# VH-VL binders against Lysosomal thioesterase PPT2 (PPT2), part 12

Target 1, 268 residues: Lysosomal thioesterase PPT2 (PPT2), of Homo sapiens (Human) (q9umr5)
Amino acid sequence: SYKPVIVVHGLFDSSYSFRHLLEYINETHPGTVVTVLDLFDGRESLRPLWEQVQGFREAVVPIMAKAPQGVHLICYSQGGLVCRALLSVMDDHNVDSFISLSSPQMGQYGDTDYLKWLFPTSMRSNLYRICYSPWGQEFSICNYWHDPHHDDLYLNASSFLALINGERDHPNATVWRKNFLRVGHLVLIGGPDDGVITPWQSSFFGFYDANETVLEMEEQLVYLRDSFGLKTLLARGAIVRCPMAGISHTAWHSNRTLYETCIEPWLS

## First folded at step 4 (VH-VL)

Design s28 (from n1a with light chain G96A H98Q W99Y; framework fv_nofazinlimab)
Fold by ESMFold2-Fast, scan of step 4:
Structure s28 (fold): chain C 268 residues (1-268), chain A 122 residues (1-122), chain B 112 residues (1-112)
Amino acid sequence: as target 1 above (268 residues)
Amino acid sequence: QVQLVQSGAEVKKPGSSVKVSCKASGGTFSDYAISWVRQAPGQGLEYLGYIIPIFGTANYNEKFKGRVTITADKSTSTAYMELSSLRSEDTAVYYCARDEGYDFWSGSFDYWGQGTMVTVSS
Amino acid sequence: DVVMTQSPLSLPVTLGQPASISCRSSQSLVYRDGNTYLYWFQQRPGQSPRRLIYKVSNRDSGVPDRFSGSGSGTDFTLKISRVEAEDVGVYYCMQATQYPYTFGQGTKLEIK
């Protein structure tokens, strides 16, 4: 039998978006129990990420408890950050494959469609004024806003991403690292034609330096210091990188070729 | 239960200003944007702008920029649309509508106010 | 601005017969996220507009299944399979892909 799959959606999203993904899983792994979590749907996806982590944690505990052989996570967009934190705060998770589907793992810096709608006259260059306020940190999208020109503000004001990435110290950092390292495989998926995640290499733990030059994962301080276990996972052979061109942000969960190439091999 | 309740009809002189209110209920004001649309007698619909009350942000159709101001009073769950320098061609029914933008489930313009007739006459 | 053009502007129909309204945009309505933000509204005489269809083909709750939306890119259609007396009114398409949002000029459905 196959391990159960838990799916976590993204910003302004819901379980409905994964209909094609469920069809693909049913075709290739018939009998798989797939649970798409109906929490923080639509507008509620703007709630602070730590609040979302608590809610999703409560939902996944009984699913994991019923599957002693382990479970797989498929976490889309913002949901990938929720899953990053879940794996760190849960002392007893039994996740085998954590499949991160175009998630801004090192943060977001770009004039996104959501930000254009919410703040139509704001440029990416001035969003730090809103996001790095206490008020801004009450919104999920600001929890992973990472302005490379105001890295000092990001490090001091980010209530979520800087902490889970170990970029700022936290009392629980050692425990979070130990818990995260229990994961069997970290499968990173993303691509240059996403159009929302900026830089797209954020899905692979790459990010802009102060000159907006993208530095890949192995050049990041969080990797070099092994702050939450990336270097250890890579050395263990547990990190899979699966970039694919030609896929827009809302198509990652509905492209058959992507599923067969990047997701299917990791669903035991 | 979702309702958008607008203020009553107004008759204004050319060159004056009008301020129309839209009181939102059923969680609309905390979770949604509020857009404004107008309709001249016997004519089609024309978009004016929106406000997102939780962020305090407003944006306007360039055609009305400088004349239209959209505001929100969070304490009364009421949005306002003020149009200045009124001309006869501003005679129209003005509607507020609930707008969640890119939210797939709730969608744009799923609930509308009853409309407010603004007549500009000498 | 994106120009939305409806055809026909006047649509006299016999009760029980089908009706079809076309909406064409001056630019593609496919947004960068892959979604198409096209909407259909019904306005009965003396009433506020009511949304029938969102994102091209999704019918709102409570909207009769005789209404359907279809299309892609720049060409969209609203169909009524069997027109009823209560369907009298003006129908508008709207795009929300590009700001400012824009409406078609409206199609007046009348019973003949």
Scores: ipSAE 0.012, ipTM 0.458, lowest interface PAE 8.6, mean pLDDT 88

Design s29 (from n1a with light chain R32S G96Y W99R; framework fv_nofazinlimab)
Fold by ESMFold2-Fast, scan of step 4:
Structure s29 (fold): chain C 268 residues (1-268), chain A 122 residues (1-122), chain B 112 residues (1-112)
Amino acid sequence: as target 1 above (268 residues)
Amino acid sequence: QVQLVQSGAEVKKPGSSVKVSCKASGGTFSDYAISWVRQAPGQGLEYLGYIIPIFGTANYNEKFKGRVTITADKSTSTAYMELSSLRSEDTAVYYCARDEGYDFWSGSFDYWGQGTMVTVSS
Amino acid sequence: DVVMTQSPLSLPVTLGQPASISCRSSQSLVYSDGNTYLYWFQQRPGQSPRRLIYKVSNRDSGVPDRFSGSGSGTDFTLKISRVEAEDVGVYYCMQYTHRPYTFGQGTKLEIK
């Protein structure tokens, strides 16, 4: 009686990371069919996001086809951006709840140990030189690098995030918006102690201005212009915001209190 | 500011290997990708592959996969292209090119090395 | 691999006259970001290639404005409004959208 759940992992991740989440779902919604997609695991998660979207699309089509009553998506970290694009490119998705679990929805700009592992000789102030080139855009992390001091470069060079957010024009923008608006609920989860997603408010469509002051979703041009439907979804009562302190980036999918508070209510 | 300086001409026998260097000066070497392109006498340009020093990753044109190896030494700001099992058809000028410029969203190949002539003859 | 076809292969021109080079790709060069990564290079005798044009129509710094690029989809053109003696050389188009990156066969511009 419960809708199937599809889980999409994040950067350098795999399906194994979600074993606790699966236990929680089984306890509260026994009989739920949960599919954790094992595509683009480990180093393959560095492949361009549009390539990942294509692969995940092929995997979710048969799952959605078998569930005419709808499905739920739980998309972690970078996986939340993959799911954003899936909902836009699929003319026929039947997603009820899209649960975005600490995903950098407005992009990433931060000197975290995790990111410095990828860019050991560069600081966040210099990563724009690498990311905003055609070859840099062949790496997933650069597809959502959003330097607030070089916003014009981000807008012109981003091959993924700027396009799905409607920050730069694309021929398919109106179709993508129409498709995204079919989602039942957009559940946004994140928090100040994440330690990886910078600024953490990116998980709620907030982001830095040129002075590194965080502006919330309602102050963003993408919201004000309703570029891909956020303002429309909020007006429908379809956006849920669930911030929680005390949770590190690798713990969002294994914290019982978070599950009960932010995820469980949206798994019909 | 940015300059790519390549090693000198080489004459090699069939079946041997050659290793061409490309030293970058100006800027931070690890922030650039370095591509390799060759040109046989009187012929057009042919892409060999690239290296991204910051990731330690190289990618090769399938035509040369198994014979070409591209490496980088960040401490000396030098990229290397090694081609093994040399044939007479490998006689060409080999160029390195920077895969990122000052205006990096204008794309790649904005600075080139002077070229290294590799002659394969018995 | 994407095949890049240039025409003409040999282009004799009189000083001061215009010159035009065509480049055709075997498939669309539009990248997933909506941009078209088509480049034009000049190679003067005995020299390394020099990039003239990036993303179809953008001139590199230091390139005279008598050079212009245009086109879309699979058909592209490089134009020189008034050929000068220093323009002698081989011109190559290149696609940077699909791996492996590929060049046209080259167009040799000569003064007649």
Scores: ipSAE 0.007, ipTM 0.454, lowest interface PAE 9.3, mean pLDDT 87

Design s32 (from n1a with light chain V30L R32D W99R; framework fv_nofazinlimab)
Fold by ESMFold2-Fast, scan of step 4:
Structure s32 (fold): chain C 268 residues (1-268), chain A 122 residues (1-122), chain B 112 residues (1-112)
Amino acid sequence: as target 1 above (268 residues)
Amino acid sequence: QVQLVQSGAEVKKPGSSVKVSCKASGGTFSDYAISWVRQAPGQGLEYLGYIIPIFGTANYNEKFKGRVTITADKSTSTAYMELSSLRSEDTAVYYCARDEGYDFWSGSFDYWGQGTMVTVSS
Amino acid sequence: DVVMTQSPLSLPVTLGQPASISCRSSQSLLYDDGNTYLYWFQQRPGQSPRRLIYKVSNRDSGVPDRFSGSGSGTDFTLKISRVEAEDVGVYYCMQGTHRPYTFGQGTKLEIK
């Protein structure tokens, strides 16, 4: 039978967004137990990511315990970063496929209408000033704000992403790496027409240099140093990259062709 | 030079409200949070809350939630702290202080206002 | 709330001698970003508090080098290598790692 699937939503989102995804899974893998976690919904998605990680951890423990053959994670947008941290902090997770739907794995540096709605008087060029403060770090989006023009500030001030990526030292780094490496498959999904995740290659561990030229995963220090296991996973054949054009940020969980191409093959 | 200038002393009756202002100059007002701290005569420092003017977001020490309101007017670079349902124990000097922003490396409370004495008496 | 405990509360010191103030927190002040948000403030009689030290050991501009901060986790110290007359006042530690911000009860430094 099919392993259970746990779904983690994104910023300003809720379980309702995944109704089409649930339908697709039921059609192709009938009998799959799918749990869409209804925690940190709507404005509560702005709470610090470490707080969200703790809450989601408490919710996933009993699900994983009941499924000795393993589980799959489908994590959308900001939810992909929550799932990355879950895999690192849990000494006993049994995740087979971690499917990341358009998540800013190396961070966000975007001047989009969505960000303007949240921070109407801020611009991407000056958001680093508030985000890299302890006050800013109380907001989830600031936990993965990555200004490529102020990389030293990002490295020193990020309370979440720089630590989970191993870009700055942490006492738990060795244990986090060991835990993350237990994952069976890391399935990365994203595309150029997303319109929100900036750069879109952040979903594949690529990111801007100081000139806003995108450097891909294999050129990142986190990969070259194998800080949390990307190089080891790639060598194992455990990283899947599935880019798709023509999909906007809010459509990753409701496009049938994307589901069939990028998600369905990894739901054992 | 950053300067925080507060409104003058107030004498209030129990049950009334007081609104203290803090006008910032010498820096970009919207780039910093403004916090409020009070000190009863001969006593230590007690934190009330903050506002981040760029977001319009305020947060309060739970002890004062429901009685304190902190607001900001970006056009005049002024933050306000309003405390309602005044009691004699609210008699204190109220300070505004600059909190994290552009100089986040230096952290909180690098510049303070001169203080505003609020006396609650019948 | 995080409880900040200072000792001593009263610190009479001979002019020119060193002085030391301890600050202990009920929880670790190491934040998830690797920084420790522990501050020291000086309040001279009739004046607003003035920050001396931020992030455990960094001196603010204009603060004499005779002031130094140290510590980690839950135990912190402010040292004055040679006390001068102008140092009279009340010293407060503050934590900014956990909300709400909390202060120690204050240490009154006076010349004996």
Scores: ipSAE 0.006, ipTM 0.459, lowest interface PAE 9.9, mean pLDDT 88

Design s33 (framework fv_nofazinlimab)
Fold by ESMFold2-Fast, scan of step 4:
Structure s33 (fold): chain C 268 residues (1-268), chain A 121 residues (1-121), chain B 112 residues (1-112)
Amino acid sequence: as target 1 above (268 residues)
Amino acid sequence: QVQLVQSGAEVKKPGSSVKVSCKASGGTFSDYAISWVRQAPGQGLEYLGYIIPIFGTANYNEKFKGRVTITADKSTSTAYMELSSLRSEDTAVYYCAREGYDFWSGSFDYWGQGTMVTVSS
Amino acid sequence: DVVMTQSPLSLPVTLGQPASISCRSSQSLVYRDGNTYLYWFQQRPGQSPRRLIYKVSNRDSGVPDRFSGSGSGTDFTLKISRVEAEDVGVYYCMQGTHWPYTFGQGTKLEIK
């Protein structure tokens, strides 16, 4: 009776991270078929995002085919970008709610505690040299690195995010927009205490300008130009914004209050 | 300005391992990737793999996976290429090369002088 | 793996004459970002390779303007408008679009 739920994990993550989420769904929507995709786990999450999109696409096709009433996607962190592309490349998806759980939808630019732990001597000001090269773009984290001080390099070098956001031209842009607009609801979740996603407003399609002042979604060129359908979705009333303070990056999928407030209402 | 200086020639017996170094000077070591390419005597160029020092991430040509390991030591601005289970066909000059300083210039803008590795019984 | 095929393998030229080297790839070198990662290298006897051209047609700083690169998709050309004695060596094309990166077999340019 409940639509199936497909879960896509994030960077250095696996299906095990969602055990609490599955518990919550089982409690509130008993009988829901939840599939947490065990693809690109751990270090394999560093594979190029287009490669991940292809693999996840192959995994979701049979699930969607078995659910003619539709499915819901819950996509965490980097996984939210995979799901963004998935919705654009699939001309026959039947996704009702796309729940983006603290995903850097406009990109990442920051020396977060997580990034500092992984790359202790790295400076955010230097990553553009690595990320905006052909081999750097073979790593997922570089596919959404968005240096606001080198926007020209981002626009020319990003093999994923700039294309999927319509910030650079692509032959498939019109088809990708049409496909993305098939989604029932775009549920955006994030918050100021995340500690990893920088700026945290990236989860809501906000981002830094060249002066590191955050401009919200409605001030972004991708929204104003309706490059992949954000303006159209907002006009339909199909975009849901659910910010929540007090939640760290690794806690979005295991916080009951967040689940009840931001996720549960969109699973039917 | 940027210079890559490699370790000296090595003579190894079959079945042993060799570790070649590539020390970078000029520019910030962490701002670029280091690739390894080899050339057998009188033959063409063959790509082995690369390392991104800032991430500590390496990737290898499938042909050499399991035998090649590429590492970097940021404190000494040095990249290393270690090749194990050496065979006579591994006799070659091994080069390190840099990805360009910026996106626009692309790959392999600076090369080391090469290190001759001879595998003989 | 992407196969890079160069032609000719041996290129004897008279000083001052033009020279042309072809490079053909087994599949398109246009990357998903719209760029074509094709490079040309020169290797003089006993020396390390030196990059001449990046992204099909862009000359490296210090490379004489008599060298030019052109092409698209799978077919690429390196031209030398007037060969000089210092141009003797082996020329390689390389693709950086598909993993693993691969080189052409080389073209030996000699003065006849």
Scores: ipSAE 0.012, ipTM 0.495, lowest interface PAE 8.3, mean pLDDT 87

Design s34 (framework fv_nofazinlimab)
Fold by ESMFold2-Fast, scan of step 4:
Structure s34 (fold): chain C 268 residues (1-268), chain A 121 residues (1-121), chain B 112 residues (1-112)
Amino acid sequence: as target 1 above (268 residues)
Amino acid sequence: QVQLVQSGAEVKKPGSSVKVSCKASGGTFSDYAISWVRQAPGQGLEYLGYIIPIFGTANYNEKFKGRVTITADKSTSTAYMELSSLRSEDTAVYYCARDEGYDFWSGFDYWGQGTMVTVSS
Amino acid sequence: DVVMTQSPLSLPVTLGQPASISCRSSQSLVYRDGNTYLYWFQQRPGQSPRRLIYKVSNRDSGVPDRFSGSGSGTDFTLKISRVEAEDVGVYYCMQGTHWPYTFGQGTKLEIK
């Protein structure tokens, strides 16, 4: 009688990456129905995040409808942002544990192999010119690009992350906050050796200020204003922080120790 | 490479408080927890508590709860340990040490030079 | 709290001879991940502690091969195959498996 688990993959990824995770879940919670969503795989993970949210929404509705006791979400990397939006736009979700595996919840500001593949001659300091254009916002990675030296452009141009974080006003903000607050547990996982998510503390709602000094979640305006419910969730005891060093970006879903410590306890 | 530099020796009266600093260099301060350990003259090591600077969260050994406060200033890469209601039994060298908190692989791998706190009237 | 008991507390050794220090914990130090978070520290006179061994048997960078750690569960040993003059100091075991973290009493190694 374990709640079903829905898994959402990351950038340039697919369900294949979660074979070890499924093994771990079957070992510790035998009989759990695990659905790894095969949507927006590989290059299609570059589609705008709002498009991905709509597609994943359509896929999760029947799963949630069949599980009146609730479901758990495990959302990896970029997939964690998809899940953030799902929890906000669905006025009827029944998610108990939302487990965010190394997701850039406050955004990304770092040169990664993914960005070098897309923009091989660009430095992180120059990506704001591409990402904060209308063309750039048609790519998922640019939807959460957060240049701390051009925060004004991020707030104005971000069509996804600034809106879902409540950093820029949106007509649906109050409803999105109410919907998000229905989640039972927000489990945040990440670490300093990830090598892709920059700053790694973005996985815990920390982020750079204008001097590239990391400010933690409790120092962020989004938390202090309780824009989408982080302060309320923390007060409820519903936020779990599970940092772990020694884990590279592509290993979060295949590390047994990580699973046993940070994921397993939240899969009732 | 990694270095933890602590503030200088302190002489305090009973009932007062002391605040010892620990400045980190040669690494990413926010990526690690900082632990505090003390050693009375001629005695062994006693664990006080830790702080994880990225979260501003601290945890204390029950023996010292209510008297010890550990804080961090990420802008200066400095951790602080404040001990109040000082008694002669608090006379000790106080050390900071780097710790991953949850990740034990590089726990306690670098230590500060120590700060002697003497409590006397 | 987990009690860490070291023996001997005083260890006089002739230069070039082996030395062995025992550390026993009141509870198993095996964590749920299968790792044992047992550390050994060396404190030379007037200096800060220095980590020698982590997770029972892993030697830190720069620590001479003559130092080795072994053990499992509740019983651990630090061994020095050939004691050198610079090895003089106090050796502490520590557990990081159970909160709060606790140290052994220390073993003073002296040259005789």
Scores: ipSAE 0.000, ipTM 0.377, lowest interface PAE 19.7, mean pLDDT 87

Design s35 (framework fv_nofazinlimab)
Fold by ESMFold2-Fast, scan of step 4:
Structure s35 (fold): chain C 268 residues (1-268), chain A 123 residues (1-123), chain B 112 residues (1-112)
Amino acid sequence: as target 1 above (268 residues)
Amino acid sequence: QVQLVQSGAEVKKPGSSVKVSCKASGGTFSDYAISWVRQAPGQGLEYLGYIIPIFGTANYNEKFKGRVTITADKSTSTAYMELSSLRSEDTAVYYCARDEGYDFWSGYYFDYWGQGTMVTVSS
Amino acid sequence: DVVMTQSPLSLPVTLGQPASISCRSSQSLVYRDGNTYLYWFQQRPGQSPRRLIYKVSNRDSGVPDRFSGSGSGTDFTLKISRVEAEDVGVYYCMQGTHWPYTFGQGTKLEIK
C-alpha cells in the first residue's frame, strides 16, 4: 500500500550507506518496496553527472512503470542533483515526493577534506581553474562547482548545473520545466552543521553573492524568473523546507529524529 | 582480485635517478589511488606519497618534495615513482600499495601491496 | 609529523601463549568525522606487508580471529590470543589521520 521508494546515493557512496534509512522506513512503513540504486558507486560517482543521469534513468523506468500510483525519491548529497535532472529529462515520471537530503542544489563553494584529498594543492579560490576547464567538466564534482567570484565562468563552463537551473539557456529548457513541475512535493533538507555542503543554504536553493553573503531562494534570479518552476511549486504549496542543526554531512541518512521529522511524513 | 606487480631490482650511482613501476591488474586501475612506501634494509616503513590516476594529481611527504615524482599511465594501468639526486641512504625496498582514494570516508589504506623493488645506491 | 611509538620492539613468545603490542601516537588520531584511522600491518620475513586491522578494531578478510585491535585517542593495542608459528614477523601500526601518514618502528615477534 505504500508507494515504492527509490534511493540515489551521493559522492563516494554506495547502497550500504543507507542501511539505517531502510531500517527506519521498514519500522514506520512496513511493506514499502525500497530500491537503493547500485549504480555509480564509490569512485564511479566521479563520472560526469549527465552520464549518471542516463544510467539512473534506465534503472528507474521499470520501477516507475510497475507503480502506477507513483513513487518517492530520496536523493542524498550529489544524488539530489542527479534526481533534479531525472525529473526534468523524463517526460512521464510519476514521482510524488522528491526528498533532497543535503544536496548542493545551487552549487558548491567550499574547502572540504574531500576536495583536499582529490586536489591537495588547491583551495576553493583556485579550483575554478581546474573545474571550468574541459577536462574538469568530465568529473561530477566540477559539474556543480559554483565559484561566486567567477560567476561568468560558471555560467559559461558548467555543463550541468547552470543548464539544469536555467541559469544558461538550453533548447530543452521549456520541456525540462514542464517535466519538473509534474513532481508532487519537493522536500528540502539540510542544516548549518553539515560541514561539507558550502554554503549549507545551497540545499534550500540559497547561495553566495559576490561578497559571500547568502541570498535565499526567493532572492535568486532562478526563482524570480521561475526558470525551472520553483516559484510555481512554492505558490502551489509543493515545497517543504526542513532545516535541522547538529547533523554532519554523513549522518543525514542515519539520524532517527531527522527521519521522523523530515522524511517519514512524505512517504505515503 | 587486485594485484600490483613492480619492476625489477636496480643498482644506481650516487647523484643519478631511478624510476620504479607498479602495474595494477584485477580491477579498474583509475578507481584507486596508488601510494609509495620505502623500507631501508632492517629498518621500518617510510611514506613517500601518492597519486590519484584519474586526476593525475600527486601529493608528497615534505621530506621528499623536490626529489620524488609520482606519475601514472592509465592506458597501461601503471604507476611510476621517480626519485632523483640519489644518495646511499636512499637504498631501500620501494613498495607500491593500493589506497581507496575515492572512498576516503572508509579509511581503507594500503590493503594491497606490490612485491617490492630493491634500489641499491652505491659508488 | 605524528610520531608513532611501538613497544616492545622485540617480542619473544612461547607457542600457544598470548602476545600484546602497544602503539602510542604523539597526537590524537580521532579525525573530525569521528573515526580513528589507526591500522596494523604484518610483515613476514621476505614478504610485503599485509594489513591485519583497519580503523582500530576491524579485522581484514582472511585474518584469523585470534588477532584483535583495541584502543582510543592516542593508545592502541594489537593482541594475538594464542600465537602460532606462522605469526612470526614484524608488526607495524600506522596512522592515516594526519598528513603525512606515519608508521611505528615495528615489533619483531619471535618464537622462543
Scores: ipSAE 0.006, ipTM 0.445, lowest interface PAE 10.2, mean pLDDT 88

Design s36 (framework fv_nofazinlimab)
Fold by ESMFold2-Fast, scan of step 4:
Structure s36 (fold): chain C 268 residues (1-268), chain A 123 residues (1-123), chain B 112 residues (1-112)
Amino acid sequence: as target 1 above (268 residues)
Amino acid sequence: QVQLVQSGAEVKKPGSSVKVSCKASGGTFSDYAISWVRQAPGQGLEYLGYIIPIFGTANYNEKFKGRVTITADKSTSTAYMELSSLRSEDTAVYYCARDLGYEDFWSGYFDYWGQGTMVTVSS
Amino acid sequence: DVVMTQSPLSLPVTLGQPASISCRSSQSLVYRDGNTYLYWFQQRPGQSPRRLIYKVSNRDSGVPDRFSGSGSGTDFTLKISRVEAEDVGVYYCMQGTHWPYTFGQGTKLEIK
């Protein structure tokens, strides 16, 4: 039978957003046990990402334990960062396919309605003052705010993304890398018409340099240094890139063509 | 525990301005927003606006926009609410309250209140 | 603005008996994140308001378990299972879902 699928949602999101994804999986892989985790829903999705990682870890352990042949992860938006950390902190995960659905893997440097709700007069160029403060790091979105004009502050203040990407040293870095490398496939999905993830290439480990020119994954220091295993995974043939135009941020989990092209082939 | 201590009662003439202070202690001042609410004698509660001291950002109820200004001085852990062009209808007890604190952001708003400041507008 | 309507506005109760206060909003208080930002406050004579309930049904620390909140969408209730003398005061509901935040008119609880 098919391996269980675990779904992790994004910022201000809940399990209801995935009803179409569940329909697609049921049509193509009938009998698949799909668990959409109802943790950190809605406003709770603003809680610090390390807190979310611990909560999701507790939820996924029994699911993985009951599936000795492995599980698949489908992780949407901010949820993709939660899943990145899960794969690093779990010494015993049995994840086959990690499907990252439009997640800001190298960070975010662009406006969202959620940030404007919290900080209505702030421009993206000034959010570094907010996000790299002690108070700002208590909000999940600030944990992956990556201002390319203040990279020194990002490296010093980021309590989550800079650590999980190996951009700042951590005592557990070697163990995190070993654990992450246990994944069978890293499936990266995203596209230019997303409208929220900025730059959209962040979903593929690309990001802005100091001039706001996008450098792709292979030009990033985290790749070149192989800080958490991207270069090793690529050499192993374990990284899949599936860009698709014409899909807005809230449509990645409800587009049939995307599902058939980018997700379905990696569910076994 | 968070404590909010407000300045003393004020008597003002119509057309003047009043500035009420709210000094915070316990926790860190920058870790939460301060909201302002008023209550006219014998009446209910009415929301004026808030400030998030760490960011210097403030937002106001449209009813008071142009007359109310909320500021904060992080060095003294004090928030201020200034109301200009006072009218007799502005006679009320003005309260500050903690809002959107990160340690209990998920429990919601207005978990700690100041003692209130009576502002009387009369000629 | 969202209008919050409380009933009754005056609530005389006998000590030890239950009391119930209704709060209705002119619009749904379910926020885009799925949470409902409905709060209940108690104001004893001469005192500042004190929050009793946050997000519909969660009791603040130090609030006796005889106080409970319930409801959904636009209709909410605060219940006191057995009224005590110290419960005298005015009770307000408040919504934090829509800007600007708004309060109900208040319900005055009095001992008969």
Scores: ipSAE 0.006, ipTM 0.414, lowest interface PAE 10.8, mean pLDDT 87

